# VHH binders against Uncharacterized protein MJ0119, part 10

Target 1, 224 residues: Uncharacterized protein MJ0119, of Methanocaldococcus jannaschii (q57583)
Amino acid sequence: MDSWNMKGSKMVDVNEITKYLPGFNCGACGYKRCDLFAEALLNKDVKLEDCPFLLRERFKENYEKLKEILKIKGKIKKEEKYIGVIDGYEADFLLKPLPNECSCRETLLIMDKKELKVGDYIRYRPLGCPIPHFAKIIDEYHGFYIIHVVGPSHRITGEKIEYKDVGIAIVVAFEGIVEGKVPEVGKTVKFIPKHCMMQKVHSGVVVQVEGKRVYIEGIDLKVF

## First folded at step 21 (VHH)

Design ye3 (from yb2 with T98K)
Fold by ESMFold2 at other seeds, look of step 21:
Structure ye3 (fold): chain B 224 residues (1-224), chain A 125 residues (1-125)
Amino acid sequence: as target 1 above (224 residues)
Amino acid sequence: QLQLVETGGGLVKPGGSLRLSCVVSGFTFSSYYMSWVRQAPGKELEWVSAISGSGGSTYYEDSVKGRFTISTDNAKNTLYLQMSSLKPEDTAVYYCAKYPSEEEWLKSYGESDYWGQGTQVTVSS
C-alpha cells in the first residue's frame, strides 16, 4: 500500500502543503482550490501527480519537496503496541524480513567449527534460547555466517534437505525492516522478529540505519 | 524423548475447513506455551497461534483471528488448530512447537528440537 508509519507525533498541516502547490486554483486535479487539494493529499485521497502542473519543469523543486513532506503522515496515527506473547514485555518495534526475503537476517558466530558454505542448511541452538533452530546460510561475512531461519522441512515426505548440526551458535546481529518507530543509531532497542516462534522480546544496540532498514548488534534474547 | 507429530493436513478448496493435530509424547503433556507456525516455499516463517500461561490463554496472528481456533486435549496429549474459511494464502507447511520446561530441557538437551515434523496444507481451487 502507499502508506507510511508515523515518525514522531507531529502533524503536517494544510498550510505547509499549500505553500508548495502551484496556487492556480484551476480545478484540473478535481478540486476547485489548491488548499482543498492539499487537504486531500494529507488524507491520502489523491496523489501529487493528480496536479498536472507539478510535473512541469517550473515546479520540479516544489514537487520533490512535497514528496518529502508527504512521506510523513498528515495526522497522528494511534500508537502501536508490540507485546511479546511468551514474556509479556513491550517492544519498541517489530522487525520484518528485508524485501523478498523469507526471514530477518541473523548473523551467527558458530561455536562448533564445521566446513560450511553459502547455501548450506544448518541446525543450531542460539545461546540463550532452549529451542534449536533451522536455517539456511545466505552469506559469509568476516568469519560470521548470515542466515535465514526456516522451518525443518527435511522431516516431510519428499523433502531432501540435509541439515548440518553446528551445535551452539551466538546470534550477534539481526537485520531487517522496522515496523514501528525507526530508531536512531546508538540506541538500545527492544524488538520482536516476525519469524520468532515464541514472539519473545529481544534487545540490542542499533549500529546502522538506512531508511527503515536496521542492523542491530549486542543481541540479548531475553530468555525467562 | 520428546516428540511432536503433526497430522490433518491436505488439499482443501477455498472456504473449506481442516483440523490439524499435534500429538506430543515423551513426557506428561501439560500446556505451558505451545504454538503453530507456518511457512510456504520462498515465504517468511510465520507465527500463527499460541496457547500460553497457566490459564491457557490463546493468541492469534491478525490474519487468522476469527477463522482459526487453537485448543488442547490434555488427556490425549494433543494440540489442535481448527481452521475454517481457508484462503489460498493459508497454503503452507504447518509446524507445532513447544517451549520446554526447565526439567524437560535438562533431560533432553541436544536430543529434542521441540518442533514437529510439519504437515502440508494446500488451499486451491
Scores: ipSAE 0.488, ipTM 0.783, lowest interface PAE 2.6, mean pLDDT 79
Fold by ESMFold2, fold request of step 22:
Structure ye3 (fold): chain B 224 residues (1-224), chain A 125 residues (1-125)
Amino acid sequence: as target 1 above (224 residues)
Amino acid sequence: QLQLVETGGGLVKPGGSLRLSCVVSGFTFSSYYMSWVRQAPGKELEWVSAISGSGGSTYYEDSVKGRFTISTDNAKNTLYLQMSSLKPEDTAVYYCAKYPSEEEWLKSYGESDYWGQGTQVTVSS
């Protein structure tokens, strides 16, 4: 089985391999150019010994260096990559909760209006996600509700917390702390909210930045 | 029934091990995404691990990588989380979650939550 974390690692750059190949582009290995052979080595489609010139005394140092390069496990680029787990798409950053908060803030437009107040617990299905979420309302603003996403712990404890089912809601904004490179206001970004159960790439437009704290609107729960 | 039920939680000492089970009824593991998430009272809701794709690729949050192993038993429709080298920080309610297929979604529209009730893991001496 293949194993990954949320942050991707690259094994070896093909240019580094090509640097130590003979460079004759002779085709004896089954590839017309040495850079194609280097790519095939990286993909594990061929062996070093398939290049007959690497076995010659002239290239012994190159061969040994290439053996070391190809044994490298988890060569780390300086730049971190953020890859969505469920969708495999690349995001620009992770979005983390504000300090001392249990999730990023989401701003909801609730289509099936109920009598709602700050402190209420709700069950909602985000438009674009098939999985119902549970949340606590932490604020209200111009007919929108700001929430923290929570787990449905009431099911294990039997507590008398009533979750108001509001049906489908549109997530119109996210707010949190950027892990990664902070974008400028007005940029369209791709991000993964840390609390997302599927680690799915979201997109939106940055409308406010204060240090690493960002407010993102125009939310789509899938990559554009 | 479109149900997910977690079991296997309990009290364990630091450094100990537990295996969580999530029995899925009405669902198959083939080509589906399944995950474990956790939350302690007043703490972040945290994605922990997932298994997805036809080859059963596995994914782990950094703090559990090397200590937790996610797996499935397709014959039993069961998702597992083998937890070892447990730390007090692992104390939480653990939930199993499943991303439905389009067909499963249409069949269950509005009727299923796609995650279970949770199981408590407590790591203390």
Scores: ipSAE 0.555, ipTM 0.807, lowest interface PAE 2.1, mean pLDDT 80
Fold by ESMFold2, last read:
Structure ye3 (fold): chain B 224 residues (1-224), chain A 125 residues (1-125)
Amino acid sequence: as target 1 above (224 residues)
Amino acid sequence: QLQLVETGGGLVKPGGSLRLSCVVSGFTFSSYYMSWVRQAPGKELEWVSAISGSGGSTYYEDSVKGRFTISTDNAKNTLYLQMSSLKPEDTAVYYCAKYPSEEEWLKSYGESDYWGQGTQVTVSS
């Protein structure tokens, strides 16, 4: 009874929002179709202004109508400022782990090469950060290693896990989910990885975007 | 040598309180930047709270804001996390971490990692 009406009401709400969107299905907002953007609006995952066409004079009436509809439904996403805790700089967005992963993915160039394989645990110091990190290797690609950052749980559990100390490594890429405005490919961005214990602002260049999932290369652990 | 040791974890019922302590030993205690992070098995490594800057500004992740309080006692070389209104989702190993000063980094030179050993917090009926 009531559960079916709730699902039907959500689909009706999505359709009502979609009819006021421009309908270009252009992907500029990070969603391939406007109905997906409408669903994201209702989930408070995005803001109306994330559609660049709604900001144009041509669509001003649509924008105002959508704003009122979302206000009445209590679906207005509040604007967020992302400030690095240790450095005080403003970032463009937070970078969250992929679904069901324990950290953003980092891609490492390891300076002191060892016999390493997927599944190994390592201790490394990121070039540009004084604090060693602990990680699990989850993939390998042409001498680069893709890792999850983990806590040193072996210290409390006594698990027999060997952490291979690889010394200095260069973080050459990050991959994760954007919290905030999704960037365009080719843009230089400032971001804070959520797993970062210092909440420090990083920078890099966006190479790939799919929805809110981004791949960022050319990593600098400081803002320029 | 610089060392961080967490204590104060344990089993507590929902709605209860705990006070975590992180004792720093080695050089003169500095609170330039210290933080609490946590991780439950199979879950995200989460930054929880930090105290940073010369004024001792405090910062909190949204889900703990209003329930947790971070503080330092420089005379005791100790970082605290006062946790109240605890929920099952707060169950995790809690680690303290410290950004090293230049003096601390030079003296320890690769022998410290600036993480504590962790303390288990379990919130369960």
Scores: ipSAE 0.553, ipTM 0.804, lowest interface PAE 2.1, mean pLDDT 81
Fold by ESMFold2 at other seeds, fold request of step 22:
Structure ye3 (fold): chain B 224 residues (1-224), chain A 125 residues (1-125)
Amino acid sequence: as target 1 above (224 residues)
Amino acid sequence: QLQLVETGGGLVKPGGSLRLSCVVSGFTFSSYYMSWVRQAPGKELEWVSAISGSGGSTYYEDSVKGRFTISTDNAKNTLYLQMSSLKPEDTAVYYCAKYPSEEEWLKSYGESDYWGQGTQVTVSS
């Protein structure tokens, strides 16, 4: 007997799937290597569409072949549906934080920002939502502030963090990682940010896509 | 003034149970939409569960479904989160949150933020 057979049909199946994957080992699907993604496909832990490159024209033949192979093996994961809890609307995807970040990034227009700097904590009401948010400023972008949404932790720990109340702010952009079908640049999309306390469907226009990372502008806090 | 106060947090071993309470005061308790959210230090702020609508439909984030149960007691103006089969990943500060009615919004404009103060849940061996 040959040791390269590994004595298991599982490794043969993994190699067969990996053969048709893009092979970039980029981590965009949540797995460091494409062979790990292939294992996850066979375990029904992920969908083919979780590899964003399989959705590109370059890999259309690979995608169709993989879909056929997985169908024959009975390894097609059921489609997940994303419904806004407070509003009942269907979204195209969930938007998750970037790796190691505590929320999706929001970009805010704040008119009363003269005394604001990176690292400041703010309290703001998003235009279109009645609920004030608490946030930390992490960067600045052409006069806008990029923030992480945080909980009001100052209340439970007795922490002496001063949250500057900036009143109403306009949320002009979101940035995060797509869970679901990755959109094309230029499309109007509906999405639910995972940090949203109300699981409210948002909409906007996709301006940039890299793998599963997207930047969405023209934000509306409700669907049409 | 509308206030939300969470209680019931504490230290519990994996597999254990806790019940969180959120008492709403200042106005008549409304069941339009209330939710639990949580955040661990340096981790994402995440929605956990909600109760919404006149019929009190319940909703859960996938990782807690089957383990957590959200409910209300309108007579006591209280929202509950019954937590069971707790895991270390459930360790966080838990907040209750409320989407205001139009009446609540108009009366509380600028004064309430519709969040509670939070309660710490720690799941550790």
Scores: ipSAE 0.559, ipTM 0.811, lowest interface PAE 2.1, mean pLDDT 82
Fold by ESMFold2 at other seeds, last read:
Formats: structure tokens, C-alpha cells, sequence
Structure ye3 (fold): chain B 224 residues (1-224), chain A 125 residues (1-125)
């Protein structure tokens, strides 16, 4: 229970609320610092759910304590929210690599008609992204190439790995493990590939689901 | 030509600290998007932290939150990653990366890949 004042009312200040906020000072709630958000909560200018991190499992205890402190009543449905870092859009889930793989699988349509084979390292620019990516070809399927995205390790190791520059490639599919609600086949989804250096929201249509493993086609690197 | 150069890696014991630096040259340092990513040999390429937006908002992967701090020094055109409470699982090559502005992309088209060369961090007893 709380301390009492001369009228028998509970006293709640900004520091008590701030103690249970995530403390990231990230700005996602519209306030640059968590103590500013705490003040806004006291003034009833915002809702607890305006901090997207309070809805995550990691902060379940914090969220429940803050509800008690602020005397918020009612049932709360906790759903983890996935927000793209560079674009601020909400996604349905995070897409993680398959077990023991270094990235989600991407399936590429490669415009440059080079001779390519499994095991080759490539440099490509995804159509719709200005940043070249580095990748290893792990499989081939009817003229498409399945790859893992890698860092440009050739620069640090001194190993003479030749990256074939294939120019622009279209990312036609993603495959990985869902963190979040597993989608149904045929649904259009928004997702963030964990390996994405921008943590940008992507979209596509779910073609196959096996447990948490999903295969997504019709990829759009821009979501508006 | 836009160039990114990482330094500050090395061997450190668990619980130790390092500060990584990424010096940006070729254009005026901007507050658009910059990030740190990491990869150990044969392991996942992992986004670690970013600084983004007009206000320089900072973002962190859950596993490093509270241990790592991203920052910039615009006068020195440098991005930093202050790492503390280091663990063996933090062992990786760390890269800085930059999302180009339209001006940067137009002037450096085909010349820059917006990645640094990497710097090795090894956390071992």
C-alpha cells in the first residue's frame, strides 16, 4: 500500500510512476523521456498503452503495477507490438532465422545473368532499398536463388572471398520463424526480418505455414 | 565518397567494457539513420542499435538494452557504441551502417555501400 496524506488520500508522484516505466527514453510514446510520459500519465493526457514496450511480456509486472498505482480498472489484453525502427509502422510479427541459420532466407530474382551456384557470395541491391546487401547463395529453385544475408566479413578477416556483384535483385520471398502471432495461409502480413539493418516493416502474402515456420511471397519493401 | 571506418574492438574479459567508434567521411554527418549490426562466424546477423530521426532517437535490441549506449559526436563525424557488462555472446564483428540521404545517394551512386569494414570484439576468459 501507499503512504497517506492529511486527507487520507494516496500520494503518487512522477518518480513512483517512472520507477516502473521501461526507462528507454525512446520517444515512441510521443515524449522524449520516460519521466515526461510519467507526468503525462498523472495528468491523464496519455494512456499506459501509448508506451508500446509496456505491452510486451518482459514488462507485464511493470504494467500491472502501474495500473494499480494509477487506479486503472478493467481487463488488459497484452499483445506484443512490433514497430519498425526506421519507418515507425506496426508489423504483425518479427521474422527470425530458421534454427542454426544466420538470417531469414530470402529468395531472389537476380536481374544480372551471371553464372551463379550454391556457395557463391554475392553483393546485390534489393529493388526498393538503396543499401547494397551481402549474401551467400544456399539453394537454387527454378532460376531463383535462396540466400542468407551476411555481413561483409571479407573486409575484416583478410580472407579473399570474392563477392559477385549481381546488381539489382528482386526479393520475391522470405522464409523464417515467426515471433508473434502465427498467420494463416493466404493472409497479407506485415513483418520485420530480424536481420534487417533498418528494422523496416515489410509486407507479403503467406504461402505456407508449418508450426512457426512461414514462407511469404509478394514482398513489398515499402509499407505505407 | 562516403566512407565508414570502425575502430575500438579488441579482447576483453566478461563484465568488461569497450567503446566502438565509427568515423564517417565524405559528406556532412547527418542525423538520418545509422546503426550497429554484428555477426559472429556462422551465426546470426543481428541488428544491435540505431540512432535515427531529426531528434536523434536511440533504439536497442532487447539483449543489449541497459548495457550498450549509442551516441554521436557531430563535430567529429563519429558514431559511438559504448558497451558495458560484456558477455561471451557479445563476441562478434561489429559493423556500422548508414542509410543514405537522397543527396548522398545521388552523389555517391555506385561508389559506396554504406557499410564499414568491421571491428572484432572478443569476450573471453
Amino acid sequence: as target 1 above (224 residues)
Amino acid sequence: QLQLVETGGGLVKPGGSLRLSCVVSGFTFSSYYMSWVRQAPGKELEWVSAISGSGGSTYYEDSVKGRFTISTDNAKNTLYLQMSSLKPEDTAVYYCAKYPSEEEWLKSYGESDYWGQGTQVTVSS
Scores: ipSAE 0.606, ipTM 0.831, lowest interface PAE 1.8, mean pLDDT 81

Design ye3 (from yb2 with T98K)
Fold by ESMFold2, look of step 21:
Structure ye3 (fold): chain B 224 residues (1-224), chain A 125 residues (1-125)
Amino acid sequence: as target 1 above (224 residues)
Amino acid sequence: QLQLVETGGGLVKPGGSLRLSCVVSGFTFSSYYMSWVRQAPGKELEWVSAISGSGGSTYYEDSVKGRFTISTDNAKNTLYLQMSSLKPEDTAVYYCAKYPSEEEWLKSYGESDYWGQGTQVTVSS
C-alpha cells in the first residue's frame, strides 16, 4: 500500500501539464503521446523546448503557461489526496478541530438514559466502530450531546476522572474546519476527522458552511 | 482480554531520540492495524502513525514524517515508535491503539478500550 503522505502532497499533476501541450501526439519530442511527454516534463527528463510546436507563435501562450506551471516556488497550490489509512478510500478533505479545540465536535445521540450534563466525561462506542471513545460533553442541543474526543489521560496522571459508560451512541454530526476544498451546502462529502485513530473515511451531508467551518450531518462510518 | 501497555516515555532534550514500546497481551498478537496517537494538555488529539496490513505498510502524519519510525516485533507482541530529531512540539502523552480481531472483540466487548494507558514524552531544554 502506498504512503498517503506522499500521494496527498502534489504540486502539479500530469493532466494539468497535458492540457497546455499541443496534443498532436506526433512523436517529435521523443515520446509518442503528449501525455507521456507531460510525465517526462514533471520528472524533469526533458525540456519544454523539446516539443518543437511549443516554440511556434501559435502556441506561445501555451508555452508561457507551461513555464509558469513548471516553475514551482510556492506559487502553485498544492494538490492533496486524502486516503483513509485503514480503509483505502479517498476523501474530499480532512476535518480539523475548531480553533483552540482538542478535536472536531461530534454530536451524539446517546442510547443510555443516564443523566448527563455539560462537563461530564463519557466512554461510548460509536455505532459502526469497534473502538470505544472517551469524550467530554461540551454542549447540549435538543437532547443531543456535543462532545470533544479526548484521550483517557487519567490512566497516566493519577488524576481521577470518572468516565460515565453510556454504551453505544450514534454520531449524528461532525463540526470542524476543512483542510482542502470547501464544499457547498447540500453536498454529500467524504472526510477524515483528524482525531480519528483509524484514519477512516466518514461520509455525510453538509448542512452549514461559514468560511472553512462546516457542519455535517447524516454520518455514515461505513463509507461504501 | 486485550491489554496494551505503553512504556519508554521520558524527558529528552530537543534533537534527542526515544523509543516507545507498546506490549500487547492476549491470546495472540495481531498487527493488522495498530497506531500511535498523542495529546498534550489542552491540545488536539492527533493521529501520529500507523502500521497496517500483514505486509506492515507504514503511515505517518506530515509533521513526524522522516523523524519517526513505526515497527512491530511479532515475537514479542510489541509495537514500537522510534522517535528522533525530537522537538518541543512533540511533547505529549502517547497512546497506542489496536483494531481488534473478531475473536478479541467478541470476548472483550464492553471491557476493553483498545487503547493503552499512555506514556509521557517531554521534550525540553
Scores: ipSAE 0.551, ipTM 0.806, lowest interface PAE 2.1, mean pLDDT 80
Fold by ESMFold2, fold request of step 22:
Structure ye3 (fold): chain B 224 residues (1-224), chain A 125 residues (1-125)
Amino acid sequence: as target 1 above (224 residues)
Amino acid sequence: QLQLVETGGGLVKPGGSLRLSCVVSGFTFSSYYMSWVRQAPGKELEWVSAISGSGGSTYYEDSVKGRFTISTDNAKNTLYLQMSSLKPEDTAVYYCAKYPSEEEWLKSYGESDYWGQGTQVTVSS
């Protein structure tokens, strides 16, 4: 295409999108003006729902029209798909560690009546997984142990870390940061913990949400 | 008893290449699911790559796509990770892991942990 034609087509596209936006230039979407938001939509840098006013009843028709226009232009930002590697199931999101933590937090019910304390390293087999895991206990709450999953670094560095073998443990909760659509409290979700060596889909019920931070209980390694 | 032994780690400059090997012994080599994971001291445990299924489908974490290649040599019972365009953030201990077959799990119950010992990769100027 020539310079004039491409320039004219780009301006028409931005203007067409902008006329269906609310036009408040309020900055709520992270852009100072709605025409800048329109340009970001065409570049697939944002989602239409990032404008909170488009989700209001007043703008329902505008929202649907914009969806149609962006679909025709091939500018709909596609949601990331999360597929378990070992099991092939689709998850709702990836669960990442809390900032500066080495894994998602897992909460374990440990059956072995061994003396355990915060700071201990353990070797355990999660019920439902044939692969033993290595972990550090970071907290204790009402007889449950909160852990970070770690690799068995003692094998290569010669570092003197004594892992207590606690046998089978039940993983009763996960906590981490959502990559993907943040769920609502009370929903049953499917997720993949980033530290999982098999990238296997897990399921559970969301108990708490704060921003992208979620706490999930009722953990099941078998997908619904 | 199933055992996994990683080798091939070392020091390499940014942009360099390195090939990791994981030799599996104790059972007939199975390609059902094997993976590479990595961890630097005090850092995140990261799944890196996997090979799975009867067709040997390969999978990669986004940060290593196009730079790392996972493969197997069934005749040598060996899993490989060919690493290219290495970056300082690739510095870690690399472990191989294997998902056991039902037969392997039953024969080795409690005696194998299906992890290797690890091999250190250091990417530094």
Scores: ipSAE 0.586, ipTM 0.824, lowest interface PAE 1.9, mean pLDDT 82

